VH-VL binders against Flagellar basal-body rod protein FlgF (flgF). Designs and how they scored, part 7

Target 1, 245 residues: Flagellar basal-body rod protein FlgF (flgF), of Caulobacter vibrioides (q06171)
Amino acid sequence: MDNALYVGLSRQMTLRRELDIVANNIANANTTGFKVEDLMVRTEQAKPAKTLDGSSPVKFVMDTGVARNFTQGPMTKTGGDYDLAINGMGFFKVQANGGERYTRDGRFTTNPEGILVTQAGAPVLDDGGGQITIDPRLGPVTVGKDGIVSQGAIRVGRIGLVRPDDLSTFAKDGDNLYRNTTNTAPQPVTDAQIHQGMLEASNVQPVIEITKLIEIQRAYESVAKMMDNTAELSRSAVERLGKIN

## First folded at step 10 (VH-VL)

Design K97 (from K90 with heavy chain D31E)
Fold by OpenDDE, look of step 10:
Structure K97 (fold): chain C 245 residues (1-245), chain A 122 residues (1-122), chain B 108 residues (1-108)
Amino acid sequence: as target 1 above (245 residues)
Amino acid sequence: EVQLVESGGSVVRPGGSLRLSCAASGFTFDEYGMSWVRQVPGKGLEWVSGINWKGGDTRYADAVKGRFTISRDSAKNSLYLQMNSLRAEDTALYYCARDSYGDWRYGAFDIWGQGTLVTVSS
Amino acid sequence: SYELTQPPSVSVSPGQTARITCSGDALPDQYAYWYQQKPGQAPVLVISEDSKRPSGIPERFSGSSSGTMATLTISGAQVEDEADYYCYSTDSSGTYVVFGGGTKLTVL
């Protein structure tokens, strides 16, 4: 009985975490460049806790981390000169949180100094790791599919577009940023393109997430009920034993 | 000069096969997505198939899915359309078109060939 | 399936303004492209990304988009503008692309 309660509690904890992840996905369904997350769980073949009532054995589930799905989000037109979308696998380089960070959020602007920055004010880096400065005197900005930034006939830089060898090495660093967790620098991307005047929407599918949410809630309730039943059975057993003596 | 030239159009019987070719010149072929667009004489334009600049993404209109195969050869600067199990409704002038970007979804068809005529008739 | 709807025909007198509309559910989120096709010729891109005019296209051609409708406008229509016009766009998911049914512009 103790094992059943323990297994139930463990499952509840996992389900709660799943719920949080799904909730976060839903909350960011309209966040530019957001990538859907899933909780990775491992089922240990632990001896099925004998549920006394024959109900579906609750399996011990271990949380093994969060998986991020980097599939391409739909691209949406904005007409903004500084709005950029990546078509393909790659990330924008930005300077944030004391180092190089990466993002799929192409909502960029210029600061008062003319530096290309994220909405949060982080400089967007070029392919060499430098800042990109826009001079309003030179005219409108054009960003080519290859990431070259031009004002008229003048090249002012190239958008840094990179990807790691292993996407699992990118950890979330808040504010729609990723951090490289390895000592190996991400490499320049040669098989993706940049679209000026577009933004990549999140790859969250709200209907799927809502469905998941419902399933998680049902599972949680089921586990809770199981635990209650187990506790009741234990109590009843003790009471019966007490009456026999 | 930037140019696309289609070839391979002919008269075939229903159920037959045909391979269309499009020769590209005057630009870096591998930097652009390509598409086939067909037009029945006197009718409108119909997108048939697209291939991205790397060749790794191909898509087809529902009407031709499973029967047509789009491919490209960078060494030959050529686009191809293998058409199998041809039907009478496939009769059309087939254009190859260059997308301004690396795919066909988010750019414009800025360069067109003159088309090659495919006739499927018993 | 995603569809773009155009009027089958539009008539305009020389020197007048012609407007050709294209209706699609994804147009709020996706760019419209316009092509001109004259008899016996391949299509020619006349408007890109809703309102951008390619090099070589006369200034009388303009494009706009609002809501679920894109519009090709020909100000001061000329006899040589008589042609079929097609709009082109992708669906919101980026999965499907489609041409409109085409509009025959007559300049009389």
Scores: ipSAE 0.864, ipTM 0.940, lowest interface PAE 0.5, mean pLDDT 93
Fold by ESMFold2, look of step 15:
Structure K97 (fold): chain C 245 residues (1-245), chain A 122 residues (1-122), chain B 108 residues (1-108)
Amino acid sequence: as target 1 above (245 residues)
Amino acid sequence: EVQLVESGGSVVRPGGSLRLSCAASGFTFDEYGMSWVRQVPGKGLEWVSGINWKGGDTRYADAVKGRFTISRDSAKNSLYLQMNSLRAEDTALYYCARDSYGDWRYGAFDIWGQGTLVTVSS
Amino acid sequence: SYELTQPPSVSVSPGQTARITCSGDALPDQYAYWYQQKPGQAPVLVISEDSKRPSGIPERFSGSSSGTMATLTISGAQVEDEADYYCYSTDSSGTYVVFGGGTKLTVL
């Protein structure tokens, strides 16, 4: 009966991890640039797959036992001058946490010094690794599809997009950021485009995640009932043996 | 001079096939998404198909899905539409259009051709 | 399937303001684009990204978007503005793109 309890407890621990992942996905269904996570046993090779927005390859990577789906989320309009979305397989570079970090979250602003920064204040890096400084006296900022930042006729800089050779090398680093877990620098991107006035939405599909939540809750209840029945059978057996002996 | 020139429109029977071409000039073809847009004479515009700047991502209107294939050739600066299993409802003037961004859905059609007429008659 | 709904026609006198509407459920999340088409000609972009006027388009053309409705406004319409007008947009997912049914503007 100890074996049945160990199996039941092991399943409950696995189900609790799945619940945590699904709950996090649901909580981030409206988080800019968020990439849906799943529990994965093995690393899967990137495959061509059809999505609702096109024929982009489906890519799954492993991070601390959690797979992350980097499929592009839908892009939506905002009209904000510092809202940027990436169309294609690339990441913004930012300076955070003592080094280079990477993000799909294009919600940017300027700090009091005019430096282009993330919502958390991390500088957005140009293609040479430097900061991008906006002078409010030079008029509205324009970001071209190639990442060139200008104010009127004046070129201010170029936003550098990068991607790793292998997406599995990017690990979650908080604040909607990723860190590179290898010594190999991510490569500059030449085949992605930036859209000013838009943001990339989460690629979470809430109906799917809620369905997973219901399935996990049903599985958890089933395991709990099995464990209760096993405990009841053990108590009944001990009670009858106590009356005989 | 930035321009798009369509060709290949003709009269075909129902069930037939036809291939439309669009020659691009005066701009860097591989920076832009491309689309086919059709118009029945005297009627409105209808988006038919789109292709991104690298050619790996394509989309089709429901009415043509499975029958039409969009493609592009960067060496020839050309966009193509292979039309199979043609129906009378496919009779229209077919425009080639350049998207201002690198695919079919996030920009404006800023450059248009003059169109090539496809007639499907039984 | 996603649809953009336009009135079939709008009539104004020269000098009046013409307003052409376009309704679609994804318009809160997606930009609208407006095209002018005169008989026998290819369409011409007149408004980009809800409200931006391309170079060479007269200042009397303007655009706005609120909720599920985009509006093309021609202030002080002139006889040469007589044409068909189409809105264009995509759905929230970027899967389906459409033109509206078109609006015939008559300036008499």
Scores: ipSAE 0.569, ipTM 0.795, lowest interface PAE 2.4, mean pLDDT 86
Fold by OpenDDE, look of step 15:
Structure K97 (fold): chain C 245 residues (1-245), chain A 122 residues (1-122), chain B 108 residues (1-108)
Amino acid sequence: as target 1 above (245 residues)
Amino acid sequence: EVQLVESGGSVVRPGGSLRLSCAASGFTFDEYGMSWVRQVPGKGLEWVSGINWKGGDTRYADAVKGRFTISRDSAKNSLYLQMNSLRAEDTALYYCARDSYGDWRYGAFDIWGQGTLVTVSS
Amino acid sequence: SYELTQPPSVSVSPGQTARITCSGDALPDQYAYWYQQKPGQAPVLVISEDSKRPSGIPERFSGSSSGTMATLTISGAQVEDEADYYCYSTDSSGTYVVFGGGTKLTVL
């Protein structure tokens, strides 16, 4: 098979992945705390297959992974007592999937036991890694900008707000959760604030993503056409050779 | 007592420069975002510039962008507004205001100074 | 540019209820803040986050928000409430902040 076809196929595969990522961004444009993703790609030179026409280096597009943009999403008011938004770089700590997980999704509530939990029911952890229990008898909950949770004059706990040294070490773990892929624990954050009664919206920019989508589709079609043309040329060449013999 | 005190307002010619200062007292200065708000006598309030509690994020109204610079000094508990290329339309009483949070965009201006008057006149 | 629109003036008799409105496209997503300014004085925060009354503000002051409109309500207006009132908010993206044009409240 012609090197052009291999290159084309490689490109198509990458474009398909990009398309999936962009589609996912668009789908989550209204998801609380969602962070926009981008496919990281690199071009690698490979030795050409031994062709009769000489060895021209073939460039392949390689997927190097997914990059997450952790820029601040806009904060939107909700008025909810348990809705929290982070202004700055940090993550809420939650207990999920058998361990400590992290999220920017501050849609919290209390379960029947009075424990502060995510919408999925995962306990929200305090700065010490413990659960936060709310007693309805103590009155409404106030969460300070420093993450202190109070009911009246009683301090109930402090929201665990942490940040890894390297954001790239956080891997998606479903349900707007991230898991730490390293053995180093994320550190407490002191340069971010929590806003009660607000939620962080997705940092996806729909118009940009739609534009990307269109570009990816066009590129995909272009590559497809190129591959078709190459295949046709090859077929024609074979036919011509057959006629000569 | 929580207090903000502006200073530095004076009469300057068009094209001139002026530096306003705001001295904060009675609270932990570095925990709050700060803003400058100006008011032409007899007119409404106009947000001019904001700086977050860490000083790493600054924003400006379009009218002053490129001419004004907001800064803060934690050691001196002070907020500043460097005003360059002043215009007649910059004439106003300038207030410094504390945001209830570290970001002026997402909180209330709960503390105000008394203002300092800037007059730009030929 | 993001704008907040207020009526230029509102008049009310003593003891009656004054309502000052503030309209803005981002108000469904962002909190409104209200400031009172009396002649020759600096502004004073009277309502935070649409409806929260700061300490020291009389109970007759209240705030509400619905859709693209925020409302400052002064129940039982007093002569001392005569002032200019300004709403304040940020745009939906959090990029711009703006004051309303202000409303002069006259208590007759």
Scores: ipSAE 0.870, ipTM 0.945, lowest interface PAE 0.5, mean pLDDT 93
Fold by ESMFold2, look of step 10:
Structure K97 (fold): chain C 245 residues (1-245), chain A 122 residues (1-122), chain B 108 residues (1-108)
Amino acid sequence: as target 1 above (245 residues)
Amino acid sequence: EVQLVESGGSVVRPGGSLRLSCAASGFTFDEYGMSWVRQVPGKGLEWVSGINWKGGDTRYADAVKGRFTISRDSAKNSLYLQMNSLRAEDTALYYCARDSYGDWRYGAFDIWGQGTLVTVSS
Amino acid sequence: SYELTQPPSVSVSPGQTARITCSGDALPDQYAYWYQQKPGQAPVLVISEDSKRPSGIPERFSGSSSGTMATLTISGAQVEDEADYYCYSTDSSGTYVVFGGGTKLTVL
């Protein structure tokens, strides 16, 4: 009975974390470049206690973190000169929060000094780690598929794309940014291209996530009822034994 | 000069096979997506198949899926279309087209060949 | 499957404005492209990304897209503009790419 309550509590904790992840996915179904997340769990095999009659081992579920699906979201048109989408595996590099950060969100603009920045004002970095400065007097900006930024005949800079050896090393850093959690610098990517005038939509499928939300809520309530019934059965058994004395 | 030259079109019986070639010159072949577009004489344009600049991503119109295979050879600057299980409906002028982007979609066909005629007739 | 719908023909007098429409459910999210094809010739791109005019295309050619409809406009149409015109686009998922059925423009 006590074992059933511990298993139920462990299940509820996992379901609560899964619910939070699914709710966050739904909240970001319209967030440019957002990558759908899932709860990463594994099961530790517990060694059984020796019994004369035989018994099955108890398994524990261990929550080890969040996995992100970096599958390309659909690219959709916007017509904006500073809207960029990445087709392929790679991230834009920006300067934020005291260091380099990474994003799939290609919604850029210029600040009053002409520096190409994210929506939150973080400078977008060129392939050499420098800022990209746009002079509005030089006409419209053109960004080629290779990332070359130009205004007319003048080459302004080049947006390079980077990718880590292991995508799990990128952690959320707010403002739709990722930070590198290791000392290993992400490397330039050669198998992806940029498209000016488009944005990458979220890869969240809202109907699927809403279905998951409903299923998780039902499972949570079912476990809660099981735990309540188990506690009541134990209390009722103690009460009946007390009356027999 | 920038050119695309198709070849390999001929008369083939239904159920037969044919391989079309497209020789590219005057540009860096490995930077562009490529497509095959066909046109039945007197009718409209129909996209047939596309391949990205790296060659690892391909797409086919439903009418040819499973029967046609697109490929590219960077060493020869050439695009290919292997056509199997040919039907009378496949009779058309087949154009080779360069996409301005590195993909068969999301760009414009900015360079076209003059086409190679495929006739499927008993 | 995804389709782009064009009228089969449009007729105008020289100097008048021709408008050729293209309807498709994915056009709010995907760019339209316009090709001109004269008899015996390969197609020529005349409008890119809904409204951009490629270098060498006369200023009388313009394009727009609103809702599920893209429009090619030829202001002051000339006899040499007589041709077949095709729209081209992708469905919203990137699964299918398609040409419209084509529109024969007659300038008399």
Scores: ipSAE 0.593, ipTM 0.808, lowest interface PAE 2.2, mean pLDDT 86

